# VH-VL binders against Phosphoglycolate phosphatase, part 10

Target 1, 238 residues: Phosphoglycolate phosphatase, of Staphylothermus marinus (a3dnn7)
Amino acid sequence: MIRLAAFDIDGTLTINRSSTVLCLEAIDALRKLEKNGVIVVLVSSNALPVVVGLKKYIGLSGPAIGETGALIYYGEEEIVATTKYSAKQAYLDVLEKYNEYVYGSWQNMFRLHDYALKIRKQYLSKDNEIYSLIKEYVENKYPYIKVGYSGYAIHLTPKDTGKGKALKQIMEKHGIRREETMGVGDSIMDWEFIKETKIKVAVANADPELRRKADIVTTKPSGYGVVEIVEKILDKPP

## First folded at step 1 (VH-VL)

Design sb7 (framework fv_fasinumab)
Fold by ESMFold2-Fast, scan of step 1:
Structure sb7 (fold): chain C 238 residues (1-238), chain A 119 residues (1-119), chain B 107 residues (1-107)
Amino acid sequence: as target 1 above (238 residues)
Amino acid sequence: QVQLVQSGAEVKKPGASVKVSCKVSGGTFSSYAISWVRQAPGKGLEWMGGIIPIFGTANYAQKFQGRVTMTEDTSTDTAYMELTSLRSEDTAVYYCARHGDYSWYFDLWGQGTLVTVSS
Amino acid sequence: DIQMTQSPSSLSASAGDRVTITCRASQGIRNDLGWYQQKPGKAPKRLIYAASSLQSGVPSRFSGSGSGTEFTLTISSLQPEDLASYYCQQYNSYPLTFGQGTKVEIK
């Protein structure tokens, strides 16, 4: 039986990859997993309060992963950092040097370790070039920081953490074996945690590279794909 | 490409047991389930049961409960189906079939194993 | 158990003909239905899954439709190599069940 299911939020639990509007059918599916004793873990690059707020109001008792794996929320008295480093200095440096191309995410005022940059609208057509420029600059000058790009934001993250590291720590704490886990996402960046699970799921509209690596690709996109896979886990024969 | 390769034909007497193997060739066992389906001569397809390793339990059709056991050996990428207390009406071709990418329909079938039960 | 009933049990048609096979479930199964082709002496081969999704490599003359309790497999232009038995299968609930099959013969 699956005992733990980890889900990316943006593009996975939303109605599509361009919206932050939640797919209510997907939220209902998460509640069904919770009711059946499955530990539901929300995995995100968002600041921790955003992820924790969502988990609480959905009614999920499982942990939440924020800041690209740098923070795990187990409860009000147990918030754990998975790294001792912060990308704040690198973030401030990049913001000053490349202000023409990028601006800081508003969520950065609520971050401790992972910092996000947004590409200005007029430069979106050159997003790969700007990402590469920043990646080269940061990783050369700050060897303990890695740079990732989701298509939505550029994240500066300490190298010694990640979504996969955070998920493995949760599995160890809860005594969950890899064989009892499922991971669901839409971005190649989600592969970092999905690869640590037994059932590796990509929604239909996920990045082509993630769809190629996944064990299961849903027939429906984003949140509707989550409904599909949850139904198969709970309601359908194996 | 991935193939399911089954063991050879068997002839058994009533009351005996038979154990059919199904080896995954050209690939590895994954999270996908293996089901067993049989077909009596001139008849249709009948699902006997299946096993998904990560779910921890095999599920059998009621007609075969108490007589069938489905197991896997992940070290050799081989699934097994053992049917006991054989009767003449158990004469059939037995297929192993892999559940597809979405784990609920059959996307790959073995070549079949003929089991003949005669006195 | 969900009972799957196919119609007709057999049919004979000429090359180029449009052939339709129907499948009825004794209760609602949404779109959790597949269609399989079985040629004499061979294992079944999947043609359709999720009621209407064509398996890669299967000729476009095969199509599936339906939802709930009524489903149809259509061969738009029958070819000699399509001589086979066709089976529908529900995967909505335990136990998995198949239709009794439809034998397609070519004149």
Scores: ipSAE 0.000, ipTM 0.396, lowest interface PAE 18.5, mean pLDDT 87

Design sb8 (framework fv_fasinumab)
Fold by ESMFold2-Fast, scan of step 1:
Structure sb8 (fold): chain C 238 residues (1-238), chain A 125 residues (1-125), chain B 107 residues (1-107)
Amino acid sequence: as target 1 above (238 residues)
Amino acid sequence: QVQLVQSGAEVKKPGASVKVSCKVSGGTFSSYAISWVRQAPGKGLEWMGGIIPIFGTANYAQKFQGRVTMTEDTSTDTAYMELTSLRSEDTAVYYCARGPYYDESGYSRYYMDVWGQGTLVTVSS
Amino acid sequence: DIQMTQSPSSLSASAGDRVTITCRASQGIRNDLGWYQQKPGKAPKRLIYAASSLQSGVPSRFSGSGSGTEFTLTISSLQPEDLASYYCQQYNSYPLTFGQGTKVEIK
C-alpha cells in the first residue's frame, strides 16, 4: 500500500503547463488520498507561505516543501530548514549588477534561502543567454549556490539542498519506506524528488526526458493525469 | 526460483471465448508486471498487453482492445487473459511473462525475464 | 507504433563463426531494447536488456550494442546449441513491439 504521495504543483496540479489555474478534479483526487490515509506532500519552488496556503485550503494534513526544498513545513510550530546557507547575498549582488535584464520576484520578501529573479519582458527572447550569464557569474563567485531556470524564473539555491533531500527527510521523520511512496511531476527538474520514490509518475504532457525516466506515464495531461493515477492507486491498492 | 505455470491447451470454435491462466510460484506477484505475448504457428512474437498488479492497471495493444481483458486474483497469485470473438487467425501459443516493475534506472518497461511454458489455443471447427 | 526491422531474416553459419544480427527502430528508443532467443518448441529467453547488458546466466559470447535507432546482437563464436530464432524488442513506448525475427542455422 502507498502511504505517502508527493506532487509537484505547477504543470502537475494545474489544468496545463501554461496556467496557474488549478485542476479541480486533481484537487478532489488529493482529498481522496487524504481521506484514505495517504500522506500528501506538495513540492514546490515557491515561497513557503504560497505552498502552505494551498495545502491548508485543500485540506491536506501532510507536510509541504517550499523554496526548492530548502524549507519544510510540518506545522505552525515546526518549520525546518534543510540548509544553513542562503542565496540572499548572491541574489542582491545579481539584482544590482544585472538590473537591466532582471528584477526580483515579489515572493522574495517571504524567502529565507532560495531566491528568484524574473527576466524583464523586453529581454524574454534572450532568456537562455541571460540565464547562462547569471549562472556563470553566480556559480563562479558563490560556489555554494546553484542556478536553475524554470522558464518562468531564475532560481538561486544552496547546492546542499533540493526537493529530493527535503522529501527524504520527511520520509525519515514519518517512518515511511521508499517502497511505500509515489512521486508525480511534469518537469525534468522534478526528477530530483521523483527518483527518491518507488512509483515514479510523469503526466502525459511532461518533459520527454522525465517521461523516459518515469515508471508510469499517464494518458492524460497535467491535473487530469493526476486524477488518472490516483484512481488507479485507490481502486486497487497493493 | 520464480516459475510461471500456464493452463493447458484449448480447442475453441470461431466466435467463442478463451481464458488462459498464469500462476506465479515463488517470488512476489504484486511487485512485478505481467505481459501476454502470442505466437502464431511459424510466425513471430506479438505483445498483446500487460497488467501491473501494484496499480491494478492494464495496457492493451490497440489491435486487441475491445476483445482482450487481463485480470489477476491476488489470493491465488494467478493472472488471466481472456480473448473473445475468436477467429481462426487467433490460433497461436499464448505466453505469460513477468519482469521487475522497477529496475535500477527507475524504469518500468514490462520487462519479460521469466516466461511461462505457453498455452496452445486452436480455433477450428 | 514503433516498427522493429531485423536483418537478415535468416542466416547459415559454421560452428566457431562470428554472427551479427541488426535491428532498426522506426524512431529513437534510446537503449530500451532487449534481445530474445527462442529454440524450437520452447518459450523465448531474454539474452540482453538495455541494449548491451547481458542477462544473468547467458554465455559471454553473446553481446549487444547500439543506441537510438540501430542495434546489433553479436555471437562471437557460434555453437551448435545457438540454433534458434532471435528477436529484438523495444520497451521505450507502448505497445511493446518485436522485430520479425532472425533464424540462425548451423551448416
Scores: ipSAE 0.000, ipTM 0.394, lowest interface PAE 21.0, mean pLDDT 87

Design ta1 (framework fv_fiztasovimab)
Fold by ESMFold2-Fast, scan of step 1:
Structure ta1 (fold): chain C 238 residues (1-238), chain A 118 residues (1-118), chain B 110 residues (1-110)
Amino acid sequence: as target 1 above (238 residues)
Amino acid sequence: QVQLQQWGAGLLKPSETLSLTCAVYGGSFSGYYWSWIRQPPGKGLEWIGEIYHSGSTNYNPSLKSRVTMSVDTSKNQFSLKVSSVTAADTAVYFCARGYYDSWSFDYWGKGTTVTVSS
Amino acid sequence: QSVLTQPPSASGTPGQRVSISCSGSSSNIGSNYVYWYQQLPGTAPKLLIFRNNQRPSGVPDRFSGSKSGTSASLAISGLRSEDEADYYCAAWDDSLSGYVFGTGTKVTVL
């Protein structure tokens, strides 16, 4: 029944939400989905080369979404931007004005639209205050940019794009109906793309807000929850 | 590889509706924004609007009340209509593909000359 | 309706460097990427530069772009007779909610 499954990476395909180490059982589950004809889409706020590299070495043939939805990789000759704007100027402005509190993500040298700021270790206890300060500054000065905070990085993203917009474009290109889709994630930020799918899945250790909105909450955390849901989907093909 | 072939009525009278079509050959129609850009005689370029293969559009606000774009995915075509034309709409009209950030127009049609006169 | 201002003409001899300015505002060049297009007589425009300073495949490295504040510049080094064309800058404009082109610059190779 499911023809396309979209997965967040960090905290969803990893062993837990505090590590970038992949859950190999989850990776094996993605390969099984693809072997059974399901298009697997990786969805991330990471720079596009990071996401594409991962999908290629896993051996997935489906598209990849990077930069919080601003870029879609369909193939080496087909890379599509979903937005006309770049947050680069807003990012440089914030770096200069708030350099006491934040620094740039190393991935920013490989970004085109979405830019990430890290909060310096000594200010992590005031992360929400710093996030609010930057959000207010950017949204007042750059009306085409939105500011999000994952708990790990502050993202400056063009307002007219997002993970959900990118996923809808992939579904349209492949002729996939909403009723044929599943979305899996661990953070409330993933709701933007998960809400566009029919089967809305949160892993057991996901944000409480996401677990409340999801149709299915797995019994196992992170990558082990992905194994659980994939097995259920493959055991009930219509 | 990718080629854009365009056609439509070249001569119009004031108040008529301009209708142009662009067909995409040699490449994927899906996954790109497709734009119309015009150039009046001896003047610069003006962006009219864009359409995604799903039918989602963005129009130049200066022209929005008179412009309609549509797509026919079965034929890999997209079309432009401009209503209530005047002499100011006399121009060469180009279709183009948005690549990378959708504003990088990497493939263009050859242009269609539209003259509005009575 | 051209929001971006360019000089109407620029000229040079073969081998020289020609620079074309493009002046805008905080709502366009100051906030967004700049693009440059080359238009040979009687032809459709061709993309020369995207994202301020990036070259598409097939564009020679003697073409370069730069952006500072609300202004941008296109430089053509080692000018050649085949570069004789009209050049347009372009950017998205937040206040107009539209993609805008510059007034255009005719480059003549003497």
Scores: ipSAE 0.000, ipTM 0.407, lowest interface PAE 18.2, mean pLDDT 88

Design ta2 (framework fv_fiztasovimab)
Fold by ESMFold2-Fast, scan of step 1:
Structure ta2 (fold): chain C 238 residues (1-238), chain A 118 residues (1-118), chain B 110 residues (1-110)
Amino acid sequence: as target 1 above (238 residues)
Amino acid sequence: QVQLQQWGAGLLKPSETLSLTCAVYGGSFSGYYWSWIRQPPGKGLEWIGEIYHSGSTNYNPSLKSRVTMSVDTSKNQFSLKVSSVTAADTAVYFCARDYEYGWYMDVWGKGTTVTVSS
Amino acid sequence: QSVLTQPPSASGTPGQRVSISCSGSSSNIGSNYVYWYQQLPGTAPKLLIFRNNQRPSGVPDRFSGSKSGTSASLAISGLRSEDEADYYCAAWDDSLSGYVFGTGTKVTVL
């Protein structure tokens, strides 16, 4: 029996991977997990207030992971940083050097450790080339920072943290074994937390790399795939 | 702590099917991709393919028509079959564990020598 | 099959620095992390460098990796006799959806 389920937000709980519109059927499915005593954890690269706001208004009592794992929200009196490093200096450096190609995410004013860059519209066809340039520059100059690209944003994250590290800390705090967990995502970047779970789920339209690693690939995309897996989990537990 | 033990037929004739098995000890079989890599005498490494504990596979495109991998999760084993072998398939075959995001291989078996007579 | 190009050999005397290049394309090194494997004579390869420039526990500081564009480099400082081995770079290739290895470099200590 699953006691904890961790979900990526963008592209996983939304109607598709190019929209921020929530799939209401998926949100209803998360509420069904909550009602059945499953701890629902939202996992995101977004600034912590965005993730916490979403979990609160959905009605989820479980923790939230923001800033690519650098911050865990357990409650108003218990917010935990999983790293002592900040990517802020690397971020400012990249903005200066690569301003032609990228701009800063507006959420960066609400960030402490993980910083996000957006590729300018005219350069989206060169996204892998720009990502590679920034990754090589940052990882060589700032060896304590790692660079990832989800297709939405380039994230500069301290190396000693990640979505997986944050999820493991939550599991330890709640006494949850790996065998009691499920992870769901759409991006290869989500593998970092999904690999720490027993039931590893990729939605139908997930990155090919994630679909290959997953135990289950849903038949439906994004939020509709979340509905599919949640129904399966709830209908068959003894 | 994790160790890979491998075995299989060492001497084959052209047109036969190569069959090798790799067993995982001292660690979790679940949650990893498991790879096969080969090395012809005096040559470099060639990745053959990988398999997840669920049975999901990904093969080197140059070999995919002849390669089949399978898992036996009850025994913590995975296997490689290469059909229609030729002298070009003569090599040392290694099994290895793929580590998570980044696809690097952190634990390797000791290798199995396979000779195909021409 | 796509392979990453390395020089066939490199040599040095004890204490010197040896560098091994690895050349690829935008679909492999240009887009993905580079890994380096050391293969001592008669043994299986061992992971030496992961994610371009990081060392697993137990690998000495004298081994370092770097990446620039579609090329990568492995440097061995303070060369020792036990470093005589074949060295292979490797990367995931997006166009093949598969892992590619370099042609290999034999390092000799003179």
Scores: ipSAE 0.000, ipTM 0.408, lowest interface PAE 16.6, mean pLDDT 87

Design ta3 (framework fv_fiztasovimab)
Fold by ESMFold2-Fast, scan of step 1:
Order: structure tokens, then sequence, then C-alpha cells
Structure ta3 (fold): chain C 238 residues (1-238), chain A 120 residues (1-120), chain B 110 residues (1-110)
């Protein structure tokens, strides 16, 4: 049986990929995993306090991963950085050079390693072009930084960390084998942590690339897909 | 199936620049990190660095000041240059394909190696 | 020291079990997957174990890997003469932002 389940938040635990509104049925499903002794790990590109706050108010005792894997919260006295590098300098450089197309995420004031850029509304139709432009500029000038795009934000992240690296550290610390794990997400960026799990799950409305790589694609989208997979894992009828 | 072919100058004098090339056959060049590893005679393996198909590089800090890697995506090739060589650069140099992103890295396909000797 | 530490040599007779240790730190083995490579005399290294304990297709089940904390080990059960080779552990190192290899272990079959 599964002993650890890792979940992306935005687009996975929400009602759809365009909203930050939580799917309450999905939250209830996470509480059921917790009650059955499964370690629930929230995995996010958000600043650490956002992720930790959410896990606490849901009632999850497991660790939380923030800043695209750069930070792990194990408890109030144990917060671990998975990298010594910061993308702050690259972030400031991009803001100056590409201010016409992007602006900084408000969460950046609460970040240490991973920095997020938002594409201005008028340029969203060219989001892939802007992402590629910034990716090439940053990765060539700052070889220790990688650039990813979630559909919500462009993230500048130290190359030596990621959501998967953080999840592996949690698994090692808790003595969890890959065979005992499940990962669920909606974005190709989530593949980095989902690939480290045994049961690789994409919600129905996930990126096509993630759906192709996953072992299981749910029939329902976003949070409703999470309900579906959790019920199957716990072997409980609704 | 996927095969790496490597070549370059094998005999160098101190202060010269080492130049090696690796070509990829039978598989995709995109989506992988391409690496160089060296092995001095009778010693262990030392990772030199990696390059993504976009040209983004990451080098071993101890070698960073002397190492340059580049890609030629039209030919499915990548290259290594090491400047200001000394006798300490004498080694067999291997090119390799890196799987997984950065911190999950392993090399599943290796070239056969190129012997480089630096002597006066 | 920036490399993973292995014993320089290990030996056994055919049929015995040989274990090779690999010692690192929190920035490499403690934080990342461990890999093992086998290098037969005069050849390029070959991937033997990936992700701590998994075998590529074609690697016999008498080879096994394990990881605990900042250390890893490779076990070769039922030792055979063709296992005589150099063995290297490897892991990504967060402090160096690079891949590191162990010092290598020469396995001799007596």
Amino acid sequence: as target 1 above (238 residues)
Amino acid sequence: QVQLQQWGAGLLKPSETLSLTCAVYGGSFSGYYWSWIRQPPGKGLEWIGEIYHSGSTNYNPSLKSRVTMSVDTSKNQFSLKVSSVTAADTAVYFCARGLEYSSYYYMDVWGKGTTVTVSS
Amino acid sequence: QSVLTQPPSASGTPGQRVSISCSGSSSNIGSNYVYWYQQLPGTAPKLLIFRNNQRPSGVPDRFSGSKSGTSASLAISGLRSEDEADYYCAAWDDSLSGYVFGTGTKVTVL
C-alpha cells in the first residue's frame, strides 16, 4: 500500500486550472489519506509560507515543498534549503531587460531562492515566445539557473534543485521506498517530482505531455480527479 | 542503438588548447544533457561538465576557468575545449548522455574514450 | 574532500559476497540518488545500478545497491571471475552544483 502521496496544488487541488479556488472534495480526500496513515506532501512553486499555511489549515502533518523544491518544511524547527544558490540576481536582470512583457510576482518578497515572473495580460497570446526568450537569456548568462513555465508564472530556479529533488529528500528522511509512493499533478513541470514516485498520476485536464508520461490519467479534471484516485487507492466506495 | 562517436587531437604540448568533439547517432539530441568525463592514467573518474541542446552549460568548479563546451544542433554534435593544458590534463576523455534533469543525473550511453597526452 | 570515498580494493573468491561502501555527505548522497558504474579493464564505464537500488535491463540480480543516510553500498553476491573490474559510485552534489564520482574500488577475484 501507498505510504506517501505527493500533490501539486494549483490546477491539481483546485476546481480547475484557471482558478485558485480549492476543490473542497479534494481537500476532504487528502484528510482521508492523512487519517489512514498516508504521509501527504504538498508540492508547489509558491513561497514556502503559502504552502505551509495551506497544509496546516487542511490538517496535514506531512512535510511541505515550496519554491519549486528549493525549500522543505518538516516542522517549525526544521526548515531545509536544498540549494545554496539564489535566482534573485537573474530575476532582477530580467525585470530590467523585459519589463515590457513581464512583472514580478507579489510572492517574491517572501522568497529566498526561486523567483517568479508573471506575463502581462496583453502578451499572454505570446507566452511561449516570451518564455523561450527569457529561458535562453537566463540559462546562457546564469548557467546555474533554470527557467520553467507553469502556465501561471515563469520560474527562475537554481539548477541544482527541483520539486523531485526535494521529494527524494523527504522519502529518504522518512524511510519511504518508491514502491510506496504516488504523485499527482497537472503540469509538465510536475513531472520532475511525479517521475520519482511509483504511481504516476495526471488529472484529466493535465498538459498533454504529462498525460502521455503518467501511469494513470483520471477521468475527472483537477481536484475531482484527485478524489477519484484517492478513492481507488484507499479501496473505499464513495 | 544510440551511439556516441568521439574524436580530437590526442597529443598536446603544455599551454595548448585541447579540443574534442562527440557526435550522436541513432537517437534524439534534444531533451538530454551531454557530458564530458575524464580519467587520468591509473586514477578515477572526474566529471568535467554538461551542456543542454540549447547551449546552457554547467561546469565542474575546479575546471570552470579553463573549460568551454558548445553544441552544433544541425550536426547533433557537442564539443569540449580545455585551455592552458598541463601534464595534469593527461587522461582518457569520455563523452556521455545524461538522463534526468541535473540532480537525478546518470549516464546511460558512453563514448569509447579519447586518449589525450600532454607532454613537452 | 569533494569526492565520494570508497575503499581502494575489495577481493573475494568465486561464489562469495563482496560489499563496496561509498561514503559521502548531506550535499550529495544525503540529498540525491546514488548510481554505480562498472568499468571492465580497457573499456568505458557501464551503468550498473541507478536510483540507489535499481538495475538496468541486462544487469544480473546478484548486483544490488542500498543507501542509508550519507552512505551507500554495492553488493555482489555469487562473485564470478568476470566481475573483476573497477566500481564507482556517483551522485549529484548540491554544494558543487555538479556530478561527483567515488574514488573507485578495484574488485579482484582470487
Scores: ipSAE 0.000, ipTM 0.392, lowest interface PAE 18.9, mean pLDDT 87

Design ta4 (framework fv_fiztasovimab)
Fold by ESMFold2-Fast, scan of step 1:
Structure ta4 (fold): chain C 238 residues (1-238), chain A 119 residues (1-119), chain B 110 residues (1-110)
Amino acid sequence: as target 1 above (238 residues)
Amino acid sequence: QVQLQQWGAGLLKPSETLSLTCAVYGGSFSGYYWSWIRQPPGKGLEWIGEIYHSGSTNYNPSLKSRVTMSVDTSKNQFSLKVSSVTAADTAVYFCARVSYDEWGYFDYWGKGTTVTVSS
Amino acid sequence: QSVLTQPPSASGTPGQRVSISCSGSSSNIGSNYVYWYQQLPGTAPKLLIFRNNQRPSGVPDRFSGSKSGTSASLAISGLRSEDEADYYCAAWDDSLSGYVFGTGTKVTVL
């Protein structure tokens, strides 16, 4: 009954939330979903080429969402921006003003709209304080930009876009009803797209806030939780 | 409380197939991974593998060629088969439930079944 | 096949503190949570510590866990005769995509 399933990547398709190593069992599960007619959408805050590369080498045919929803890849001739704004100027400003605390993500050279900052190792224990400081500065000076923290990076994103907006555009383009969808993630920031789906799934090691909002919390963490939910969705008699 | 009851053949000859079953009482069978762990006499614990209630499996690579797990959801049971046994397979075999923790810990254990492979 | 190394034995007198080490690699302890199991003679193992240093309900606070780099440690303070048991560390191993256990430590109360 599910026709589209959207998955966060980091912490959801990986072996755990601290590593970028893919859970190969989860990747096999995504291929199994597509073999059963489900459109698989990868959703990420990563630069678009990272997400598209992963999608292509897994062998998935569905669209990909990059830059926290600012870009959708439907195919080589159809890449759609969901916003007219760029956070580039705000990003450069923050790098200069808060260089003591943060540095730029190397992926920023491949970004157009969403820009990521990393917190320097010595300040990780004060990550929420640094996030709040940057959020107040940016949102006051750049009213069209919002600031979020994924646990991996601080993202400067145009306010008129997000993972949820991008997913809704994909659903509309493919004629998919909300009742035919599933969303899976590990971070409270994934709630933006998961809330737009019918079956709302958090992996076992997800943020407590996401687990409370989800319809289903898997028993296994990260990628193994994805295996679990995919088996459950496909576990139907003829 | 959750209780795991296990049974199966305890005495085997080399080359035979080991077969053990574990039944789950007092809690939900669905939504969990279920594991087998073994302990040779005087040695440590060795994880054999796990099975999700739908039948999806994950085996220890060193044992994968000889191990098969299955589920019977109608009876809330899961089973272990180890083919081509040798004296090295002599051990106490435990079934266990995998928790919701990151990577999971084994929160409920069966009491163990002693398996001896002898000529 | 266990891949985490523990000392084969540890001993103390009642009231003393005993510490058990567990050594692994970057693919297991270095990247993942450590768990400790207590096995009393003739019984199945029982969870003693989860997520490196957390105690399940019913485990006294004299048991504590810690993790640093690729190693972990279990400490038993105020050692008691009922603590005589085998203790095993365990962790997920990323390279094996499976669980690994320590070689086990027999704690004797003298």
Scores: ipSAE 0.000, ipTM 0.403, lowest interface PAE 18.3, mean pLDDT 87

Design ta5 (framework fv_fiztasovimab)
Fold by ESMFold2-Fast, scan of step 1:
Structure ta5 (fold): chain C 238 residues (1-238), chain A 123 residues (1-123), chain B 110 residues (1-110)
Amino acid sequence: as target 1 above (238 residues)
Amino acid sequence: QVQLQQWGAGLLKPSETLSLTCAVYGGSFSGYYWSWIRQPPGKGLEWIGEIYHSGSTNYNPSLKSRVTMSVDTSKNQFSLKVSSVTAADTAVYFCARGEYYDFWSGSYYMDVWGKGTTVTVSS
Amino acid sequence: QSVLTQPPSASGTPGQRVSISCSGSSSNIGSNYVYWYQQLPGTAPKLLIFRNNQRPSGVPDRFSGSKSGTSASLAISGLRSEDEADYYCAAWDDSLSGYVFGTGTKVTVL
């Protein structure tokens, strides 16, 4: 049996990639992993309180990764930053310079290291162009910051951290070997943590690039794909 | 444990359509890419294409216009069709299971193979 | 068509070491993993080496792979009569968006 399973939230545990509504069948599947002794790790670009709140109300005892890997929540007395840098200055600069195209995520008031920009709705059809523009500006001016696009928001993240770095630190702390792990996601940004696991899973409606990288692509999309893979690993442990 | 059994075609005339089927026994059909590879007499291997159990396909660009692959998940089978055959399509055709596909590194290999089906195109 | 170039043949006597080269380009071997397949006379190919230098379960450690730049090689140490076969390298090719095989090498045990 696997001992640790890491899951992206948005687009992976939701009913589809365009909604934040949770797939309750997927949530039930996570609770089944928890009951079978598997450490369930939620991995997200969201502010830490959002991820921790979700983990708490699902009933998961495993750690949570927020801010694109910059923060790990092990418990109320143990919250660890994986970087000493903050993207706050780059975020403020971009917000002022590109205010025509983007606005700040409300979650930024609960962030310390990773900062998110939302594309104004009238420019959503040009999301890749705006992402590229901001990426070029930030990475040239702030050499310690990297820029990623989740499909939901543009994230400014310190270069020395990421979802994969955070997951590896959790594995090391819990004595989990790579061969005992599974990672599931829907976005190319999730590859950073999925690549660090043994069983690399993309949901059916994941980005084409992630589907090409994964060991397994589910037949069902988003949360329904999570149900599919969880049922397989509980019935036929690796 | 996992076995691939293949059948179909044999002797074809130029311009006809080649049709081959591969059935999966003793293992899961779901979660894998299923591939076709061919080998002309006395020559090397040529990858034809792959199909994921969901029906998503990727074909060798040199053959793409003539190749169609399909899956039948209820029977754990996948099939190959090659249209407008010529003598150049004479080969042994192998079906195979593809594993560990990785875009970054091009990590893609075939770990289980069928025994081959001989196809001869002649007038 | 084969895109990766191998020598047409290689030979040795029992117990010797033989090496088979595989030459490609930046779009295949240069940027992607290399795989090796063994084809015994009259049989289907069998995966021998994956991800440059890893062996599947059941493949003896006499077989080893390596990669450097746009080239790869397969080494067979302690050559045995049952190793007489055709050997093919393979890799994904980014420019073709497809999997490519080498021209093949016939190994003869003298």
Scores: ipSAE 0.000, ipTM 0.405, lowest interface PAE 16.2, mean pLDDT 86

